# Ledger of designs, part 33: VHH binders against Regulator of G protein signaling rgs-3 (rgs-3)

Target 1, 363 residues: Regulator of G protein signaling rgs-3 (rgs-3), of Caenorhabditis elegans (q18312)
Amino acid sequence: MWRSYKAETPELADETQEVDLNLHDSSESDHEGRQSRSASITSSTSAPASNDVTLQVPITNSSATSPTPSTGSMYFIAGMFDGKEKVNREQPPMPTTDGVEYPRAASWAAGNCANVLNDDKGKQLFRVFLFQSLAEENLAFLEAMEKLKKMKISDEKVAYAKEILETYQGSINLSSSSMKSLRNAVASETLDMEEFAPAIKEVRRLLENDQFPRFRRSELYLEYLEELLPRSYAEKWAQSFEGLLGNHVGRHHFRIFLRSIHAEENLRFWEAVVEFRSSRHKANAMNNLGKVILSTYLAEGTTNEVFLPFGVRQVIERRIQDNQIDITLFDEAIKHVEQVLRNDPYVRFLQSSQYIDLLSKLK
Key: E = the ipSAE of ESMFold2; O = the ipSAE of OpenDDE; V2 = 0.75 times the mean of E and O plus 0.25 times the DockQ between their complexes.

## First folded at step 9 (VHH; framework vhh_5c3l_4)

Design d6 (from x14 with H102Y S105D L110E; at its last look DockQ between E and O 0.26; V2 from the best seeds 0.00; counts 0 for: pae E 3.3 > 2)
Fold by ESMFold2, look of step 9:
Structure d6 (fold): chain B 363 residues (1-363), chain A 126 residues (1-126)
Amino acid sequence: as target 1 above (363 residues)
Amino acid sequence: QVQLQESGGGLVQPGGSLRLSCAASGFTFSDYAMSWVRQAPGKGLEVVSDISGSGGSTEYADSVKGRFTISRDNAKNTLYLQMNSLKPEDTAVYYCAKTTTYEFDSGWYEDWFDYRGPGTQVTVSS
């Protein structure tokens, strides 16, 4: 049971402040001196690529193209043609790394998208990601709603609300009921921000369930993190397998190495189990993740299959069949997988060009 | 050696309150996040609540949110769970659990359980 694991954890006392996480607690302050152990680890564990949080995959990012002027120059005349030139996109600037340390930037991937949105550098980086993904309208809509909220009731506020609806109604993916709520709120004389809340909430869900997971694993974010990564952090990976796996950049380079030797499946399983453990306060989510992990990684003959000693998989299968899924479900399996990764691929990674070349580039 | 001892369980009527305590020794208590974990009859383990080493951050299972409050007294090496508005489905053995914490120069932590106490029984029945 839990008694078989012995941890000797040196914790360095520090005034480190937690990022603003979406935590429900009884404490009156969310400004205590470091990341919540559960929430921070939850964010790290929710980074596996194998289990996206949303099933809604299709989103519409394509812009409608103008009619070609090859025949009939009078269709949708000069005003629309000029409008196309006026709406050409200009990429937002990348945030600098000035005044940003690695732990701060790593925390942007923690928990939910509020963490990245509440940091000025993180928000700007997320905006660049959304621009490159042709999804920037979702953030722009939320920012327009914040501007609208700060305006006093006036003819200008009414006009701006109508402008927001006209600008975004075709590009943001709202449900029929949320779109109706948005139209009604725009028509309202009061322009009460509570009447806009359904639309705002749904757009935040779109950011949370689709764009934020993609940002977290994006090359853009990883490159920003790597620019901040101290050489001393990467040097310590030679003494700490846990340090390698726990570092977002380290895990990325380890994954690339594992792919080169066709051995990535154990890391993917490790990440999935960490996500499973991070869902421990949401029993339905945890149960569903347990079933997905079984079918994805423990099914015979798949590319994702991890190999466990006989009996380990069978216990997991029986517990799922008997609906006895709890936080301990994968404890023996992940211990085995960590041993497999530690005893051979980790040692080889430390001597690989993947690690050595990275180390030579870091400051 | 890590030792955890729960107390404060008992029989209580629906709607009542209880306060659980967990005495900790054998480690630097303030360095580690702590959790309350429960096991109802015939069911698996459910993590009820977590609290950071400093006490500044807490989390709760949806089933207890708004009714239970986790706290700690680092001077007394004691973890607490205030349980209000108790329901029959709260009937369980409640365990105090110590987490592991890995603080690396990367700012990353792994928070998973390595020790628990023997538990204290809470029974909510009329």
Scores: ipSAE 0.357, ipTM 0.748, lowest interface PAE 3.3, mean pLDDT 76
Fold by OpenDDE, look of step 9:
Structure d6 (fold): chain B 363 residues (1-363), chain A 126 residues (1-126)
Amino acid sequence: as target 1 above (363 residues)
Amino acid sequence: QVQLQESGGGLVQPGGSLRLSCAASGFTFSDYAMSWVRQAPGKGLEVVSDISGSGGSTEYADSVKGRFTISRDNAKNTLYLQMNSLKPEDTAVYYCAKTTTYEFDSGWYEDWFDYRGPGTQVTVSS
């Protein structure tokens, strides 16, 4: 009885407080009636003549002495990159694998950044990743903001808000608008938590759209997963191509293999189509991704050119041209690529040292 | 054999409401995510809404967000789509679709519709 642990994704209550910006457009009606003046300006015709003046401009041979190119010393303003003192920030400790099963760790990469942040071990691993990526301040800022929100004493809260600003104003990459809002919030006698919302939103967006996607593909995360991977999972890949691709560790090793045989573009295309399909609720995103996939993988002479039947490519090109992009756009293409991958690279992978060595390492 | 049958379509005025139903059979209904998809005349297939097998997770197209609600009754093997504030742009054939959740160990790939019903016509017209 395999109890399907349905990870109940906690409904993050998107309290999108619709700030009803009732911009009262005061349409002041001022009437003023100014007058009609008719002015009649007239038509006059005149034609005049052709005069041919042959101006003999004299060819004065001025010997322009070639000015010696002053070796403009490109003073490499090397200076103002004041090396951010690599503050000897101690590397966060790696989480142990103790008490962590593979499905739990694999779930950290599923969905959104909340999945990794809501798990103590996942959050710690993500912290290590962020540290290595010089982006740990983003998570630290969010944690500080959460602490600030929970503070009840006004004076302490104001003091802590000032400390947050002082600590992070130089390290977090915020828009000028968000930074201004943050500064205004801290300068106020009464902390309005809404003024922190732009900065929080921006940092969350950075984590979600940049750091988290990188984390999911990082060697750090993959190594942690591989340590947890049961051998039985890897053995099942010999029976299921879908199982191989659906496993982060499996797909990683398969990618390494594909790279060795110069066939990685097929997997990249496959991943891009998966991403494309995941955007099915966002028409603009889907349209953009569809066009990017065409230009990256299906255009002739691209570095990632995937070989498709001519008719399949033409249909995709035509549909994109005609703005007929929908979830089905790459259906024939992906089937073809999957078949290509199944028929040769997959079979070879299962016989490769890459797969065999992995199996020998797994417990 | 998997069977899906949509019902509840019809003619409605702009601003009106409809409730679509889809009767499912031939598979363990609760084990599969389900989707409503629509196709307007001369347009491609649009995924309107998705719901997980348990019903605990839902997603909506930007075009219908806040107006449509997907739900399911697993005891009745029935999928629903409540459509409120209907617009002329919502005119389409609506299909109930079964998603092939490849239960990859990592839960990552909700792939493609393996089956859809014959559809029900929704027409929003003044």
Scores: ipSAE 0.534, ipTM 0.844, lowest interface PAE 1.0, mean pLDDT 84
ESMFold2 (binder alone), look of step 9: mean pLDDT 82; pTM 0.837

Design d7 (from x14 with S52Y T101V S105D; at its last look DockQ between E and O 0.16; V2 from the best seeds 0.00; counts 0 for: pae E 3.4 > 2, placed apart)
Fold by ESMFold2, look of step 9:
Structure d7 (fold): chain B 363 residues (1-363), chain A 126 residues (1-126)
Amino acid sequence: as target 1 above (363 residues)
Amino acid sequence: QVQLQESGGGLVQPGGSLRLSCAASGFTFSDYAMSWVRQAPGKGLEVVSDIYGSGGSTEYADSVKGRFTISRDNAKNTLYLQMNSLKPEDTAVYYCAKTTVHEFDSGWYLDWFDYRGPGTQVTVSS
């Protein structure tokens, strides 16, 4: 088969191609997750008064008065407002591309979010994404926890732990039990870092299950990758359909072309199967996603329907019914879909302005 | 020419440990994700563990979490699988695989194996 973990080569020279690309107006749009934000005037983004020449040194203060909060804002403290809201902070700087080659940057999207977080350039790019999504507090919390972990047990460490709780308890999306564990860990003043683990784990899970997938799909990440993409990589797509589909930048441009000829449904199925395969270590999730793919892409009459050779859908359905799901479930289907894409749209893409214009812009 | 050679398999009692190694040559090892894949007698193919080129991101099948540890030494072009607390269900041929990495919106995916080694047999029985 075409993409198999067995040592077999798909020999499809005698396979009859019958897929008819009937597309409807259900083109793929840019998908976005839910925006996650917190409003806090006491955020660390407030400018300190120590180096603020605007404050000058008047003795008087107006402790009996406070600015009127804007409509819909319930939290306000005097003196912390300096003409900016927390979310009006300047964007963090984009990481430079110095010393970064395409495979390194592409790997930031791989696996779980630890990969992007363990790379200094990747982490900074993710921070920019989170800032633009009004969700940087999740990363900031994790960074504060790493700093806390490295501190000696001291009154300063206890004070910092209390500041972390005060800063983030209203903005971090934690379960009631994990929030209680976090408060208890701070209150214990022994500051055993294992007591912080439930909160840390839940924030990492939020980043992993919500923010990281959105980062991987983001225009920000795509543009960073495209800046790094060597022309020679894109030139090799003319020799390798697998190279085109397996490259995030290449797939993006191929999708745009497919939309222009109303032929995106096969790519959407291909992407769904890739997601299925990415769940290979979580058997329940993989089983459920297999069922969703069957109902979404292989059911008669859906807007996402792809057409398969006789018997292929039926084998998939029987395997699901018999609970015989493994990573190979869609191998015959995806082989056919890739053949359909390769035989006509791929060739046309290589001749299209989408591909030619991209090549002219790459180094 | 890409070459992958597994070693370290053998017969071990339940509860025992083995360390598998995979020597790699013919490509820039650090640029590629690597996987351990196994096939038990009469069973389908199971992706046991994955590790990306940086070595910082790893994934494991639920069946081996907490017992197996994947690692790589990019200076020695070698992939490892430390297998502890072995069970009869771990009996399989274990393959080292180099993959084409797909940069899909939902993350990297180890979609297929450009190359795999001939495999090493691991047998767990009394």
Scores: ipSAE 0.253, ipTM 0.641, lowest interface PAE 3.4, mean pLDDT 75
Fold by OpenDDE, look of step 9:
Structure d7 (fold): chain B 363 residues (1-363), chain A 126 residues (1-126)
Amino acid sequence: as target 1 above (363 residues)
Amino acid sequence: QVQLQESGGGLVQPGGSLRLSCAASGFTFSDYAMSWVRQAPGKGLEVVSDIYGSGGSTEYADSVKGRFTISRDNAKNTLYLQMNSLKPEDTAVYYCAKTTVHEFDSGWYLDWFDYRGPGTQVTVSS
C-alpha cells in the first residue's frame, strides 16, 4: 500500500515588509597626511672565481659491429582466436510500452538486478541490452539453470545438463574453478546441483555488478523511459530542481545540456557525493569514495575539476589526509555545487532547446 | 519547532546491553527517516543506523550489524536503538537525527541531517 504522502505546500505568507531605505547622505571629510622614512641598507659581498678543470676524456672509437638481428619468425599465433562465429543469434524483440506506466519502468533501475528480472517487460528489455552488450549468454545460462533445477526425471536432467555445458562453456566467462566444478557435475552419474552453485554465483555476480549497472545508465533504458514519461512530470521540473535530478530522463537531458555549456563536472560531482553519502554504513567504501572524489573532482588540473570556494577544498584535503572521513566531508562543497547548479545552469536548461524539444515530444 | 531528545545512555560493562530512546516532536514523525549517529572522542561522525518513515527499511553500519537494532513507534513519536553485546569501541555520544532523503526514480537515498538531538553519553568500560 503505497501511501501517497501529500506534501502539504506550506503557504508562504506574503509579508511584503516595505523596508524604507532611508539613504542618509552623511558627508564627512577628514584629512590627515603623515610622513616619512628612508632606510638604506647596503651590503656588498663578493665571493669567488673557482677553477676550469678541462678533463680530456679520450673518445676511443671502438667500431663494434652490430650483429644482424636474426629475423625471429614471429609465429603469428593467429589460430587461437578461432572467433567462433557468434552464431547469428537473432536480436531479441524490444518490449512494447503497452500496459507499462513510467513508475513501473523506473522501478527496474531500483535496488538490484532482481527488480528488472522479475518483470516480464523489464527482463525483455534487459535481454536486449545484454544482446547488444554481447552478454546475453549470462541470462540464458541462469534461465537454463532454473529449468534444470525444476526437472524431475534423472536421465532428462543429465542430458539437459550436458547440453547446457556444451552450449555455454565457450561463451560464459567463468573462473577455471567454477568451470571445472560445472564439468564435474555434468560428468557425474548423479547430478549434484551444488556443483553448479559456483558458476551460478559468478554469473549472477556479473549481472549484478557489471551488466545491471550498465543497463541502468544505458541509452536503451533511457529511451524506453522517455517514451513512457508523462509531459506533466517534465513540466514539474520547471518548479523543482530536485524533481529534475530525481528523474532519470530529466537528469540525462540536464547532463546533455551541462555538457554543452562545459559544466557537466558539477553534476558528476553531485552524483559522486550522493553515492558517497549512500555508502554511510560502509566505512571502507566511504573512505575509498572520498579519496576518489578528491582525486577526480577536486585535484588541480583534473578534467573534472569543480570550482569550490577558497578553503573548502583545503579542508577536504586535510580531513582526507588526517583520515577524518565521515558523512560530513563534502557538506560545504555539495552545498556550493548545488547552489551553482540551481542558480545558472538549471535556469538556462529550462530555457534551452534541450528542455523545450523534450516537452514537445512528450504526450 | 522540531525537538529531539535522547535518553537511555549510561555506563555499561563490555557485553552488556542498553536501549536508547529518542522522543520527537514538532513534526510529523512518521513521514521522516530517522538516524542514530554517534561521535567518539577525537573521531568523526559515524552513522550507526537508519530507519525510513514507514519503518519498513533499516540500515546498519558494518561496525554494529547484528548487535544493534533500530526501531520506531510512530504512534509515540519515538525512535529506539537496542544495543546488545556492547564493546569499548561503542563508547560515544549517541545522537538521534531527523534524516533527509533524495528521491530518485530508482528509490530513496539517505542524504543529510536537518535536526539532531543534544545526544546521550554511552560508555562501555570494565
Scores: ipSAE 0.701, ipTM 0.922, lowest interface PAE 0.7, mean pLDDT 85
ESMFold2 (binder alone), look of step 9: mean pLDDT 80; pTM 0.823

Design d8 (from x14 with H102W S105D W108Y; at its last look DockQ between E and O 0.22; V2 from the best seeds 0.00; counts 0 for: pae E 2.8 > 2, grease 26 > 24.2, placed apart)
Fold by OpenDDE, look of step 9:
Structure d8 (fold): chain B 363 residues (1-363), chain A 126 residues (1-126)
Amino acid sequence: as target 1 above (363 residues)
Amino acid sequence: QVQLQESGGGLVQPGGSLRLSCAASGFTFSDYAMSWVRQAPGKGLEVVSDISGSGGSTEYADSVKGRFTISRDNAKNTLYLQMNSLKPEDTAVYYCAKTTTWEFDSGYYLDWFDYRGPGTQVTVSS
């Protein structure tokens, strides 16, 4: 009785507070005046003549002495990249695998960055990743903001807000607008927490759109997952291609194998189509992804060129050209690629040292 | 054999409401995600809304978000789409679709449609 743990993804109530920016467009009506002036059309015609003047410009042979190109020493102003003193920030400790089951750790890659941040072990692993990526300040800033929000004493809160600004103003990559808002908030006698919202939103966006996607694909995360992977899961990959690709560790090892046989483009294409299909509710995103997939994987001479049956590519190209991009755009292409992957690379992978060595390592 | 049959389409004025129903048979209805998709004349297929097998998760196209509500009654093997504040741009043939999913360690992702009903016409016109 395999109890399908339906992980009820808690509906994070997206309280999108519609900030009703009532831009009162004060349409001032200024009226003023009429004047008609009529100025006249005058036509005049005149044609005149041809004169041929053959100006014999004398060919003065001035021997322009080629100025010796002064070897302008491009002083590479090695701009003082003030080596931001890599403040000897101690590497955050790696979380142990103790008390962590594979499904829990695998869920950190699900959905959005909140899934990893809401788990103590996941958050710690993500912190290590961010440290290695020189982006730990983003998480630290968000944590500081959460602490600031919870503070009740006004004077302490103001002092802490100043400390936050001083600590992070040079390390966080905020837009000028968000940074200005942050500075204004700290300069105010009354901390308006809404003035921090732009900076918080921007940092969250950076984590969500850049760091978290990288984390999910990082060796750090994959190694942690592999340590937790039951051997029985890997054994099931021999019976299920879908199971292999659906597993983070399995797909990673399969990718390494595919790279060794120069067939990785097929998996990349597959992943891109999965992403494309995942954007099905976002027309603009889907349209953009469709075009990127065409140019990256289906264009002739591309590094990641995927070979498709005759006509399949042409249909895709035509549909994109005609702006007929929908969820079905890559249906024939992906079926073909999946079949290719199943028939040869998958079979070879299961016989490869890559897979066998993995099985031998797993408990 | 899988069968899907849409109903509830018709002519409605702008700002009006319709409720579509889809009767499902030939499979364990609760085990599959379901989708409403639509096709307007001369346009591609648009995924309008998706619902998980349990009904606990729903997604909507940006074009219909806040106006449409997908629901299901697994005891009746029926999928619903409540459409409010209808616009002329909502004019399309609406299809009920059985949606396949790809299972990942990180969850389920909606993939493609393995079966669709014959569709029901929705026309929003003054």
Scores: ipSAE 0.758, ipTM 0.943, lowest interface PAE 0.6, mean pLDDT 86
Fold by ESMFold2, look of step 9:
Structure d8 (fold): chain B 363 residues (1-363), chain A 126 residues (1-126)
Amino acid sequence: as target 1 above (363 residues)
Amino acid sequence: QVQLQESGGGLVQPGGSLRLSCAASGFTFSDYAMSWVRQAPGKGLEVVSDISGSGGSTEYADSVKGRFTISRDNAKNTLYLQMNSLKPEDTAVYYCAKTTTWEFDSGYYLDWFDYRGPGTQVTVSS
């Protein structure tokens, strides 16, 4: 719940409670020395994949053809596309940074995937990402549909619609109902674009719910942003904690630093609350994210637990139990987490090689 | 210091229109996304609409899409909400709110709301 603007100065850093690294509030899941040695001999190290960056709760049809992208290779992976139409596949070119300023490129990650798709450079970068992820057919299908939509009814339009179906019916993941609608629309030769809408909608949801979040956190996008980042932006992080956290490149480097001191959980919670607030116009998504945040970050004894003052988590728990979820649900919790991050890890980050080395290479 | 002042509320009949204004000062207005947030009697806060710092991107709650239009005039440091086809369920106190993050022309990825004005009452009743 918000208050009217305060007229007094903000609290000084020395009055804020710091994280006590010697305090253990819950049992640890494993001990540091023994299990890691045994895991390296017997089996591969397990990794909690659901703890990495994104809390994606909407239902998604994950592509069965989406092997883990290497993100460091510009070559297609040999043997994954053995069909005749795929043997001469060429990677799409990287967009240049010429004429692109940082705010434009940063905006590609904002909101939904329409932002990146409506920018010619952003769309091309997203295409490279999708190619590396073996998922470029989804974007290509949407581009083909937009081209089809703009064509006047003609023999050429009918032929193109048939080509689209032939090219993509085996590679895009649609429900049986939407695939039937797509086939019927092509067969009718009237080419009513309303009959294509179910297929277009499902493919857009695949891009939006799975591939766009992965693009936003990809090394490809972050490297493109970092090449554009003015040194002056990064210099301002020394004077603005909010500036650091609000910048995509800044958060990336801060996360790397936090991992080096085993303190990433507060940043993960912060990002989860921001995602919760970004779903503010979608009541079901916001409700679901609120519940996921409670179970993931505020449950006692989990490795993801963030520590809050007594009473704060209990109020959140009560409000969720009573179905009183609104945009303010985590306001007190996030204020505490921001103070924890600001009072010690932020100051140490500004003195770290992570920040200093970045600053020295920026233009 | 950040200062936000809403105005333009009042009593209207169903189907009527109102235009809300929010005068902003104490920060570089064009650097920040802005929002309209409302609270109906006995209800929680609902984010009605958002607009990027440049004004190039807007979003709306499903309950108001097609009826409400957010806009801004960065030369006048003023945020607006045009409210058409008003319904009794639009009755609420309406607040303008500032994010905690800077925004450039295309908007910022992460929203953070920590400042609001005192609000203006909108009542839709026959």
Scores: ipSAE 0.350, ipTM 0.724, lowest interface PAE 2.8, mean pLDDT 76
ESMFold2 (binder alone), look of step 9: mean pLDDT 81; pTM 0.830

